VH-VL binders against q86i44. Designs and how they scored, part 32

Target 1, 197 residues: q86i44
Amino acid sequence: MSGQNILKCKKCQLEITNKIITNHNSDTFHEQCFVCKLCSTPISDPYFTDKETGDFYCAKCEVIRNDQSKPLRESLGFCSLCYKYFRQNEDILTIDLERYHIGCLKCTICKKGINNEKYYREKMTSKLSNYCCEDCFEKVDKCNGCNSMTLGQTLLAMGKNYHANCFKCFKCSEIIKPNSPYSINKQTNTPSCQKCN
Short names: E, the ipSAE of ESMFold2; O, the ipSAE of OpenDDE; V2, 0.75 times the mean of E and O plus 0.25 times the DockQ between their complexes.

## First folded at step 19 (VH-VL; framework fv_guselkumab)

Design v5 (at its last look DockQ between E and O 0.02; V2 from the best seeds 0.00; counts 0 for: pae O 16.3 > 2, off the site)
Fold by OpenDDE, look of step 19:
Structure v5 (fold): chain C 197 residues (1-197), chain A 123 residues (1-123), chain B 111 residues (1-111)
Amino acid sequence: as target 1 above (197 residues)
Amino acid sequence: EVQLVQSGAEVKKPGESLKISCKGSGYSFTSYWIGWVRQMPGKGLEWMGIIYPGDSDTRYSPSFQGQVTISADKSISTAYLQWSSLKASDTAMYYCARHPRYEIKFGIYFDYWGQGTLVTVSS
Amino acid sequence: QSVLTQPPSVSGAPGQRVTISCTGSSSNIGRGYDVHWYQQLPGTAPKLLIYGNSNRPSGVPDRFSGSKSGTSASLAITGLQSEDEADYYCQSYDDYLSGYVFGGGTKLTVL
C-alpha cells in the first residue's frame, strides 16, 4: 500500500477518510461535523461561527439568534456573511447578487478583504466556495486534475496538488478517496486505485 | 501508539561521513511526511527538510540543500539523514518528526517527534 | 535573526496568564499560512502544543490557546503551572525562504 494521505477534521480532530468539507478559511471537516448547531443541517454559505464556542450556525438559525436586529436588516439590508445590517453610507461590495461589507469577504490565501470585482472563485462543494484576490491568484497552485486554482486544502500526490474530487484513478477514473491506498506508475506518473493495481 | 525512535548519539571527526536513522511505528509509515529539524546547542529549531516515504518525494530547506541527504526505506519504516563530510558546525541535536501530507501547502506541523540524536563533531 | 520573532523570555507566577507573541511578515503569517506552536521541556524533544493557529491536540489542556491576526500570532497560557516552564516555539511557512520556519523560541519561567 502506497500513496496514502492523512487529513484531520478541525472540529473533531479525527482523520477524514471520506468526504472533505473545506470552508473559506481552508479548514477541513467531516461532512457530519460541518453542521448547524441549532438545526443540525449541513452548513452552506453563508454560515456563522460562534467566537466563543466555535459552533457553526446556518443562515436561518443565525437570523433567529440575531432577531433583535431583524427590523433593521429588513429596512437597510444586511451583509451575506456577517448578517449585520448596513449602516447609512456604508460601503458595500456586491458579488453574485449578494451584498457584503467591505472586508467581510476575504481571500482564502492572504485573508485580505475582497474589495472589488477582481476576484476568483473556487467552488469546493455545492454549498461552499473559496475566494482569491487578484494578487494571490497568480501565485496559487493549480489542480493537476482540473487545472483550476487550488485555494482550499488539497491532496498532494506525486508532487502535484489535487482537489479531493479531482484525484482519480488513471485506469477506472474513480475518485481515490483520502487515505485510500493507490499506486503510482513511475513512467506515466499517474495514480491507480487498489482495484486497478 | 505512534512512536519515532532515532539512532543513538554520534561522536565524529570533521570530514567523516554519517547517517542517522528514524524508525516509525504505530502508524502507516508511508502515509506521513517525515521531517528533520536541527537544534544547535542552546539554539532554536531549524527545519532541514522533509520526505514522504510513500513516493520518496523530498523537500529541502534552501539552507540545507546540498548539505545533507534525506532518504527513507519504507520496507523497514525508517527515514535517514546523512552527511558526506561532517563539519564542526554540524554539532547539534537532530530531531525527526511526523506530519500529515495533506497540510504541506499551507505549512506543515509536526505532531510526533523522535527523542533526538545528538551529533558531536570535534577534532 | 529568525524570520518569526519571539520574545526571548517571559515569566509569570503560578495561576497567572502569560502570552507569547510570534511576529511575522507578509511573506509568512501575513500570507495566510497557519501558525503552529511547540513546547520543549528542558532536556526533551519538542511537543506539538497548538496546530492550525488555534487547535489543541489530544492531551493538551484548554488553558493553552493560540490565535493569529494579521502578521502575528500569539500563544496564551492561563492558570500558569510550574510544569509549564519550558521553551516555546512558533512555526509557519515563508514564501521568501521557500521553507518552513520557526520562531527564535521563548523561554518561559514560572516564578
Scores: ipSAE 0.000, ipTM 0.501, lowest interface PAE 16.3, mean pLDDT 83
Fold by ESMFold2, look of step 19:
Structure v5 (fold): chain C 197 residues (1-197), chain A 123 residues (1-123), chain B 111 residues (1-111)
Amino acid sequence: as target 1 above (197 residues)
Amino acid sequence: EVQLVQSGAEVKKPGESLKISCKGSGYSFTSYWIGWVRQMPGKGLEWMGIIYPGDSDTRYSPSFQGQVTISADKSISTAYLQWSSLKASDTAMYYCARHPRYEIKFGIYFDYWGQGTLVTVSS
Amino acid sequence: QSVLTQPPSVSGAPGQRVTISCTGSSSNIGRGYDVHWYQQLPGTAPKLLIYGNSNRPSGVPDRFSGSKSGTSASLAITGLQSEDEADYYCQSYDDYLSGYVFGGGTKLTVL
C-alpha cells in the first residue's frame, strides 16, 4: 500500500508534499486548500465550515455572508471589529481609516466605551492601539520622553517610565534599546549610548 | 528634530521604472504612518496612500490603487514610492508626510512634510 | 473637481482680514471629521497651519484662526502681511473615498 506517512489533504484528497496545514481536529490540508472561500485568506480561529460544500469561511466573511440586511445597508459600511453593517445615521468612530461602532472600542483601563468625545490613544501597531478615557488619563503614568500615556510596553530607565522608542541618547538621539548599556551624566541627568560615551 | 528627506529630482521617459525615497530621522520611524501626496504642475494636493513601517501595513487611495507601489525599509528608516512603467501623466511633485501618532481627539492630518521630489516624464 | 470646495483666490491689503472657506458635505466635514489647514509658500512644501479645526502648532501666529460649522470650515487671517502670500489647503477625511481629501487650494495675494 502507499506509504503510511503520506498525508492527504482533507479537502481535495491529494497528497501533501510541501507545507502541511492542520486544524483543531488534526486534519491536514494544502496551504491553498485551507483558506476562506470568499476572501482567500489563510484560515485561523475562529472559522466556519459549510457542511454541504466543505468550504471554509473566516469570521469576517461568515458575518458578511449571513447579514440579512446586507442589500439595504451595503453602502453604509461595517465595523472593523464586529463586521456588522452600520445603520443609517448611526454614530461611527473613524480611526486610522478604520470604522467602529461607538461601543466596540473600550478604555483599556476601565473598559468603558470610547465615544466621539475626548479620549486618548497609544498606537502600538498599524492595527493595535490602547485607548484611555478622560478620567483614566488623569491617573495613568506618562512617558518621560514624550509625555504621552504608557499603557502598552514600557521600559524603566533612570527611575522613570518610557515608551520603548522614547528613551534616546542625549548626544546622538538614537534609541537606547531595552537591556542595552548606557551611561548617565549625573550632573545633567542625561543618558548616553555606548557609542557616544 | 523631525525630518523627512526625499531623493532628488528625476527626469524619465515613458515606460521606464522609478523608485523614489523618503528618509525619516529625529523620531521613531516605525511608529508613525508615512503618506505620499502628489501635486501635478499648477494643481492641488492629492493623497496617494500611507504605510505603517513597523509592520508594512499599506493603504492606497482608490485613485492610485494598482498605479504605484508604496513600501518601506525600516532598517534604514526609509519609505518608497515606485512605478513599474511611468507615463507622461506621472509628471508631478511627490511629497512624503508623517501622520501624528498620539492624539487627544479623533483626527487625521500630516504634521511633517518632506521637501518633495520632482518627477518629469517626457519623450 | 475637489470634494472640498475652496475659492480659487482671495486678496487683501496689508493689515486687513481675509477669510478662506472650505465647503464639504455630509460624508466628510458634516460627518464630524476635523478640518486641518496647510500653508504652501511659493516653491516650498506644504506646512501644517491649523489642526483639529482651530488649533495652532507652535510658531503659528494667533492672527491665523480656524473654525468649523455644519459642513463647512473657515480659515481667517487678520493683520495681513506680505509673507502670507501662499496657497492654502483645507483637508479632512471622506467616508465615500475612504481616505484623506484636500480642498482645491486658495491662492492668497497680498496687494
Scores: ipSAE 0.027, ipTM 0.576, lowest interface PAE 7.4, mean pLDDT 82
ESMFold2 (binder alone), look of step 19: mean pLDDT 93; pTM 0.950

Design v6 (at its last look DockQ between E and O 0.02; V2 from the best seeds 0.00; counts 0 for: pae E 12.5 > 2, placed apart)
Fold by OpenDDE, look of step 19:
Structure v6 (fold): chain C 197 residues (1-197), chain A 123 residues (1-123), chain B 111 residues (1-111)
Amino acid sequence: as target 1 above (197 residues)
Amino acid sequence: EVQLVQSGAEVKKPGESLKISCKGSGYSFTSYWIGWVRQMPGKGLEWMGIIYPGDSDTRYSPSFQGQVTISADKSISTAYLQWSSLKASDTAMYYCARHPTWEVKFGVYFDYWGQGTLVTVSS
Amino acid sequence: QSVLTQPPSVSGAPGQRVTISCTGSSSNIGRGYDVHWYQQLPGTAPKLLIYGNSNRPSGVPDRFSGSKSGTSASLAITGLQSEDEADYYCQSYDDYLSGYVFGGGTKLTVL
C-alpha cells in the first residue's frame, strides 16, 4: 500500500512484470505459475490446489493424481478429511476411529488445527464434521433448543439461534420449518406452530 | 445455466447400431467429465463410464468395457454413447451427467443430469 | 445385488422423519470414500441431493441431511412432504470394482 501498486504472484510471491493472470478469488499470478503441475497446461476453471504444496491441477489431472496415489493410500492409510495418504513418520490425529493429518482437522470458527486433547464436536448428525477448538468453544453460540454448540447452519428466531431440528413448537413439539409461520407466547417467549397458536 | 440435453427416444431391433448424444451448455464443456448412467426399466442406476471432452480420455466401468463406446466432440459440446450391435437387454433409460471434477475427498458425484434417452430394443 | 445396499422401500406420514440407510463394505464406504445421494422423482432424471456425505447443493432444503459412519451412510428427511415421494439412491466408489457404485435405490412413499 505504500505508494507503488506492486502486483505479486500468489504462488511464487514475486513481482509480476508481464502478463497477469487473475483467478476467481482475485489472486494474481504469473502466466507460468498458473499452470497444472502435471500437464503444464494453463489453468482454467475448475481447478484444484494441493493444500500441502500449493500446486495447481486441472480437472483432468486431478483424476490422474487420485489414481496414482491409490496404492499409497491403501498401504499407508489416509486422512479421513483430505484423503491423502499418510507419509512415514507423519504425525496423525485419531478421533472416533478416524485418522487425520495434523492440521487437516480444523476449528470451524477460527480454522486453527484441532489437537487430540481439546476439541468439541457438534452434535447434529447433519454436520458430523464440524469441530471447534477449546479457545472458540466458549465464544460459540449455543442452540437455544438443545443448548449445544452451533457451528453449522442455524436458523434465527426470537433473536436466538437454533439448529434446524431444534426449533420446535412448545405445545406439540413438532419441528417448525424454516420460513414457516409461528407465534410467540409473550409470557414464556416460546414458539407455537400454526396448528397450535 | 448448466444444461445437458440428450437426444430423443430410440426404438431399435437387435443387431442394429445406435449412437445417442448429450449436449452440454452453460459451462466449459471441455473442463468437466461427462458420465453415462444406465437405468433398466424398474431398476436402479448403473455407472457405465466417463469421458473428459478436453482430450477424450475415457474410463469405463468393468461391466461395460467393450460393450459400448463413449466419445465426445468438443467442437459442438456433445458427448456420445454408442452400440455396434444392440441387444434386447440394452433396453433402458440412459442418462448423461456432469462430473464436476475428481476430488479425493468427495470422490465422483454427478451434479447435473440430462433428461435421459429411452432406448427400446425389441424384435 | 447392488454393491451398496438400501432398503427397497420406506414410508412416512407428512411431517415425520424418515431415514434411508446405505450399507457398504470395506471396499467402498469403509475405504473412506464419500457417499452421495440422489433424488429421482417419478418420471424424471436423478437430481443431486447430497454430496460429500452431508453437503447440500444449492436449492436443496435443509430438512435433507446425510451422514456416514463406518461402512454405512444414511439419508434423513425431516418434515416429510408429499413432494418427497421419490426414489433415492446412494452412490460411492468401490476399489474392488474400480468404479462408481450406486445403491439399489429406495422408494419413499408419503402416506
Scores: ipSAE 0.115, ipTM 0.648, lowest interface PAE 3.1, mean pLDDT 87
Fold by ESMFold2, look of step 19:
Structure v6 (fold): chain C 197 residues (1-197), chain A 123 residues (1-123), chain B 111 residues (1-111)
Amino acid sequence: as target 1 above (197 residues)
Amino acid sequence: EVQLVQSGAEVKKPGESLKISCKGSGYSFTSYWIGWVRQMPGKGLEWMGIIYPGDSDTRYSPSFQGQVTISADKSISTAYLQWSSLKASDTAMYYCARHPTWEVKFGVYFDYWGQGTLVTVSS
Amino acid sequence: QSVLTQPPSVSGAPGQRVTISCTGSSSNIGRGYDVHWYQQLPGTAPKLLIYGNSNRPSGVPDRFSGSKSGTSASLAITGLQSEDEADYYCQSYDDYLSGYVFGGGTKLTVL
């Protein structure tokens, strides 16, 4: 009975007693040890390893790590789309405390950059949105709850198109999720959640 | 029409808790950030923090982190600002304000403001 | 302690032109962030007056105008009227503070 079949994490050299992550070379890691050092995302191909520290970096963060102007650019922050530091004298677009390069933010439909021109936004989360230039806005369907564009996740309810967060109970104003039961008052053409029925 | 209606004036003593409200109507409440702004007597405007009611993402200015709690109840389209223990220095007018959507250019601004809630903290 | 510096007060006679400055730095206005202006009439909440440096919302007279250059911005009011007597605040965003910043405010007195 040999007691030397202990699995050790290649990154930290400590015993693995829980979930085991294996790379293409059959090296084994703790789940928390096989992540990008800079952004903490799970490692997938392609990735890079710092030979001196053993840290892993995803492809996007390797570009950031090798930027020679990094000390100054770190005080200027990252673009929220490409994760590259801003350069001195770049024009920056700020929306909801998120910063973007002018050329990185594009109309979802026509892919033209959003520069100094009027644009429309469809929020999906606090950090994610679809954007639409004015020309494309004239062509897209609108949400029947808020009358804004519908480019992201939508639902069809009562024969009409809605954002996921815009289809609400008429009585209590709570969001009616697509998988939630609801009823329709045919006289007023208004939805009610199950609790308000 | 877009409206932000705040709760009424409050007179409190130091050490008491308080929760003031801002009810939004006439728009999709969960799809817009709501910010809180303090105005001390005879002073200017100070940004305190902001919340996205759709997912409760909340961000504070460094000057107010740990001093107040910002929250929202999306079922009644209402944002809140609250203190666990008021100080006399919390005496101020407090405004809620909405960040606009659409037609945003470089930078961010507040397009609609509540009427304000006067909070007076004295013994 | 305001990051954006405004004069504490300005004054003018009816019909005259006045300007209100808003001076920032490389971490805010100089970064390229827009400057917005709010009017606060006595006893009322602030109201958006100018957004995106120079745009006027509906209902704001064209005698109000804004501009931005370098690290500074300016609000100009022509044809001064008594109802313009108010406090005026500029506002931008600052990378170092990671948040919205207001100027200290300028009290406009119509003589």
Scores: ipSAE 0.000, ipTM 0.494, lowest interface PAE 12.5, mean pLDDT 80
ESMFold2 (binder alone), look of step 19: mean pLDDT 92; pTM 0.944

## First folded at step 20 (VH-VL; framework fv_guselkumab)

Design b11 (at its last look DockQ between E and O 0.02; V2 from the best seeds 0.00; counts 0 for: pae O 14.4 > 2, placed apart)
Fold by OpenDDE, look of step 20:
Structure b11 (fold): chain C 197 residues (1-197), chain A 125 residues (1-125), chain B 111 residues (1-111)
Amino acid sequence: as target 1 above (197 residues)
Amino acid sequence: EVQLVQSGAEVKKPGESLKISCKGSGYSFTSYWIGWVRQMPGKGLEWMGIIYPGDSDTRYSPSFQGQVTISADKSISTAYLQWSSLKASDTAMYYCARHPRYEVIEKFGVYFDYWGQGTLVTVSS
Amino acid sequence: QSVLTQPPSVSGAPGQRVTISCTGSSSNIGAGYDVHWYQQLPGTAPKLLIYGNSNRPSGVPDRFSGSKSGTSASLAITGLQSEDEADYYCQSYDDSLSGYVFGGGTKLTVL
């Protein structure tokens, strides 16, 4: 029974019943789905794909995306994430003296743009943070070490999630690095580094 | 240096056809929109249309739609404005101009940074 | 009538400050489109003076400045000089017309 392989659109995941667009990767799309994110024009070569969102951009609009005009950035300010200048009166999000286009910062969980001050921040380094929207916050697992959100890089140990720097030896409190040997106390269910074993 | 050089002045009669040119140099001709702007004697600037030489995408002002034809030959970095049948009311200075940064026009506040010297078209009986 | 409204003429003495207004609507300036300004000296082609509301291209003196607020924009010229005598045009984009729009132009006379 040759099950008619239903062609699905890579973008919307719905069945394609009309004209099929096939890209260079052999992915199939609805005609209306293979369009530029900015101008909504049908995509033709050359085109560009956003690596994070998967959105397509025509060559014309890619110029806009890559606009890094120094004078404009200096005059109007720019987004700390995408480095594009702000348009006058454009709504922006300000976090710790950094400014962002609305939607540039994305929730780590649902990937929706952070567009208000109702967010949670997980500081990974002095310069890097993950963000979580209010809606997703309750769904986010907490680090067994520090009891804060685990949005970024986490280590699963003993059935619990840890920040990489929060997984510590119970005896000496040193960080147990990923893939480093450790032992588990069966009574207390706590980890011990190799030195303390 | 970016330059737009237009063809010379034209004197025509009503009913005649005309094609004027704008040659770009000093930049990637296929990467920027070229616009045509009309200025009637003693009057202001009027946008007529634009063309993207890279793919010949052409957009017209509603006021000039069907009245003129804008085209480009990317092989010689030249844009054209043409009339099939001139009217006396077509008497004006015509400028070509380049958009400097954006290849998409309608959403991003397009401006013209370089202008041709203008082509004077005189249509009289 | 031009979609963008400019005063037909303005005048000032050397050294003075003059302003040229450009009044639009919710379908152009008010829609968030940038305003650009051009200078046209007598008998010459227009020259870009201000782009993106307030930016000066290379070679344009800092005496020229642009601003935008609401549905209007303004060009300011400080330290007015004789060579500033020209026609000035604002330009933007209009959603209702689906096209570029110019102001009617302002003739600046230096007294």
Scores: ipSAE 0.000, ipTM 0.528, lowest interface PAE 14.4, mean pLDDT 84
Fold by ESMFold2, look of step 20:
Structure b11 (fold): chain C 197 residues (1-197), chain A 125 residues (1-125), chain B 111 residues (1-111)
Amino acid sequence: as target 1 above (197 residues)
Amino acid sequence: EVQLVQSGAEVKKPGESLKISCKGSGYSFTSYWIGWVRQMPGKGLEWMGIIYPGDSDTRYSPSFQGQVTISADKSISTAYLQWSSLKASDTAMYYCARHPRYEVIEKFGVYFDYWGQGTLVTVSS
Amino acid sequence: QSVLTQPPSVSGAPGQRVTISCTGSSSNIGAGYDVHWYQQLPGTAPKLLIYGNSNRPSGVPDRFSGSKSGTSASLAITGLQSEDEADYYCQSYDDSLSGYVFGGGTKLTVL
């Protein structure tokens, strides 16, 4: 009697070979198939289904999905630090091409707010930056590759602090990755990668 | 020494495609935004858009959205400005310019610290 | 149609002081955005002259200075020299246009 001893996921119709998730109707699912469509969080009661697509929504996302102000909220954009949408008439701090909730911007070192005060900035990616209040700036080490401040994750090489992309072979200028072997010219105190050795 | 070196002048006809380049040297190309600025003959400067070559995050001025394509090839430290179909009104000088990575002292410091020499594009009917 | 308004031209004799205004609105300079200034010598690319309202990059003489007040900014040039003949542009950011904006430019003539 093939099939009666095989548990199938109601969402994808494929066999369940590992952890089995069951809803209140005794339907069975893969763990990865029983998640909210919007936020991917595992589903628990209460939850909602879209009658036309079969997608599941957690209670929080069902409220958001039914939000009558969604078109306006989406047009206002979201904070580059917390990734939450702005609300109407919210006080917004704009730095460069990035927008932030007032009070979301904090010093990377002391975690105090950098609201409308002097600050220092280091871009890490197109959307992420580190910030430093004036007090902490006086304590910050500089990168020995580019001489700019080091606020985020750094590496220690040759007894000096570097940004991840700033420890380079003196001969070819290629980045020497963490834990990669390299040679030191003792006369010039310069690093060389194995290929240039 | 930081340099932005642009491709040479172009003379094109309406309807032709074009891709001009901006090669950055003397700095970490992938860690700085590169912007494009248009200057029509006898006119001022207009911001067109900006790209972060490290992850290709690209942002356009609303006035140029859909009219040009900005891209970069980080393996050769080069940014590009492209048209699929040129118009006579595209005749202008085009500059690339670098946004500083480290901003100092006062909030909202968004400016271009180094500029390319410019690429003259002439679209003659 | 410049969002930031500059006089089309200014002039001065050698050794004199001139100022170039940059007038914005509540959606740009009045919203707290910084003003930057560029010098474009004839036949050359723009060069950064003043950033963050009043800061000079290395290599810019101290006879160039900038200031901002309310919705306007000003570039001042003292000890005017013939080499200062150029076009000058202010630049800021505008919330309504969601982008960087330049002034229309000011041609400086040294008499």
Scores: ipSAE 0.006, ipTM 0.548, lowest interface PAE 9.3, mean pLDDT 82
ESMFold2 (binder alone), look of step 20: mean pLDDT 91; pTM 0.936

Design b12 (at its last look DockQ between E and O 0.01; V2 from the best seeds 0.00; counts 0 for: pae E 22.0 > 2, placed apart)
Fold by OpenDDE, look of step 20:
Structure b12 (fold): chain C 197 residues (1-197), chain A 125 residues (1-125), chain B 111 residues (1-111)
Amino acid sequence: as target 1 above (197 residues)
Amino acid sequence: EVQLVQSGAEVKKPGESLKISCKGSGYSFTSYWIGWVRQMPGKGLEWMGIIYPGDSDTRYSPSFQGQVTISADKSISTAYLQWSSLKASDTAMYYCARHPRYEVIEKFGVYFDYWGQGTLVTVSS
Amino acid sequence: QSVLTQPPSVSGAPGQRVTISCTGSSSNIGEGYDVHWYQQLPGTAPKLLIYGNSNRPSGVPDRFSGSKSGTSASLAITGLQSEDEADYYCQSYDDYLSGYVFGGGTKLTVL
């Protein structure tokens, strides 16, 4: 007697006997359970999940939620990542005047939440950075150009990793763009751009 | 220090109008909701409504909708609760309280963190 | 009847542990709304005791703790002291009522 695997709804925990809805996490739901909390519309991509309650929100209603919470965001402040307002007396991580919920900012390597303790930052742009926890820092390769950690996209040249902006001509110090021709000095193992060759 | 100071006790007759006040200090008055809570003699707490002094957005409990008016004067950091015509059944202690979070859809933070001392309203013939 | 149900009274001796239950339904606690707790000493205004199910405001002793499970919440007081004698109220939000709801209150007597 093939034990019929009873499918349960992740939301209501009851057996699903009719149509099964499967989300991106492979969780199964009743059709009536996979709906927006505000408008009760069946959920379709894109949708949002409240991390605290597990409720689902359609894109339209998510905008409404954000708008409705504006006064609280203004008064209490909000996380630069999730844009939710801060709880009273909640621990907050502050980096360069930006504030984050503890756990929202994650290590690029291990995905653990960054806290107010020791962390490392790789600045990619004026507004974008990658972060690494102390535990993972020693495992991260360093840029041969700037000697800082390489968490994001890197260029491999001469067996070494470089930030895109750190791969420079040894002679003129100009950035060698990806896929641009360059020469390698065999004695010094340094790159030279086409102009300097 | 955050403080909510309410107006003094009131003794009224049925049919009379009444307006009681709650003055906030020690914080940005326009940045937090103010709620009113009723407590009848020997009874529990009942939420009446809330107001955001910044824009005077007001929400009422269904049980109190149309029965009272909640308002605020942000220039003097004061919230008000008023009746147009008092009833004997309005006899109760009334508390104002700061509400740091209104967004019920977040399902957290919907609480009152600071309370006034209360205003006793007695309505008797 | 209050939407949230509390026992009318609880009692304990000094140093004991007492618990106050707050029973809701699928329209409030069961919907995932947080539960908050207030302490009201005799003749005084309510004071926030627990927010967000289990968080203590500054100044609240660690003897007080809150928890939530399913459609119910609980306030626990350990090391009961005479000054803990008060009324305790749970509070949440209810979808059907579209409003904030309080429990009926529990009178705690320290024997």
Scores: ipSAE 0.000, ipTM 0.515, lowest interface PAE 14.1, mean pLDDT 84
Fold by ESMFold2, look of step 20:
Structure b12 (fold): chain C 197 residues (1-197), chain A 125 residues (1-125), chain B 111 residues (1-111)
Amino acid sequence: as target 1 above (197 residues)
Amino acid sequence: EVQLVQSGAEVKKPGESLKISCKGSGYSFTSYWIGWVRQMPGKGLEWMGIIYPGDSDTRYSPSFQGQVTISADKSISTAYLQWSSLKASDTAMYYCARHPRYEVIEKFGVYFDYWGQGTLVTVSS
Amino acid sequence: QSVLTQPPSVSGAPGQRVTISCTGSSSNIGEGYDVHWYQQLPGTAPKLLIYGNSNRPSGVPDRFSGSKSGTSASLAITGLQSEDEADYYCQSYDDYLSGYVFGGGTKLTVL
């Protein structure tokens, strides 16, 4: 039996006594355990897990794992969402220097493919985004911090919707995380984080 | 010399349409983005959207999507900002500005290097 | 109100040093996007002052300097002169908004 306060690496199940690495799902790892199996780079989003071994692969190495093709396919490029190489003469969608198969990007709400039509993006991480078509954009809730759309997780605070990064302490401008305690200045209707109370 | 010359001041009534212009010269007009920036009286700068005149790729700030139309006529090196029905709240100074486009390997290039002189739009009933 | 937060005003006497802050979040400056600065003299269009956090375009005096750390950026003006009296805006890119974002502006008054 293990103690209730012991942090374990999710990959190797051994105690973490040094630097703790946390993924987007709040799992904890040793620094040396949360690296790409093939290239040893630190894992960041997006990453892939081999279900059989538990090994992690960065996006580039996942492309190599899934495609036995050599330099010719590399010269054709690959989709930034599914990480499969493009076929010759295939139409592609380019967004902010990223390339996608036509139809790989889908509206989060209606699941229609995002083509060379107008679209809206909400980043979840540096590599993962939600997208929204123009029709659905007019129907989505707006963040009460920045007045822009919320497609994914909505933080409900003071009876209003916010992006996770848009509900900030009025005094220090630090993000007030979900379910973290905060106070409200009744005169100005502004929030203050715990340390600024 | 790079220049962005905007159309003259406008005085309009609510409900009227309007199209203002921004003519670029002294550079390859089709190789750079043109952005539009609003400044309401006594307020700061707000990005409205950008267009790449080379292929008419147009991107809007979510706050302005559906409220204005950005377009360009590359044959006369001119970008446009257009309203189908003006509101009193559209009273503002409107600037066009050039965005240098780099094939991005570095984090430079998301700034406005040359600005037009501005077009004052007044909408009053 | 603004995605990037600037103080509404700063002031300094001639010859002094002033600093204008620009505070963002993890979706903009904290994601690693550069910060740019613009000067708007009274009655004129904005002018690029600093790009790429710390680079000065030709014709901008070296008494203007920029820096970035964490989720914040800073514009420093040394040797303050009366002609520096203007509004100053920071600008970056925000991933969630998929667009360019400006600070609310800082009015610099030279006392």
Scores: ipSAE 0.000, ipTM 0.404, lowest interface PAE 22.0, mean pLDDT 79
ESMFold2 (binder alone), look of step 20: mean pLDDT 91; pTM 0.935

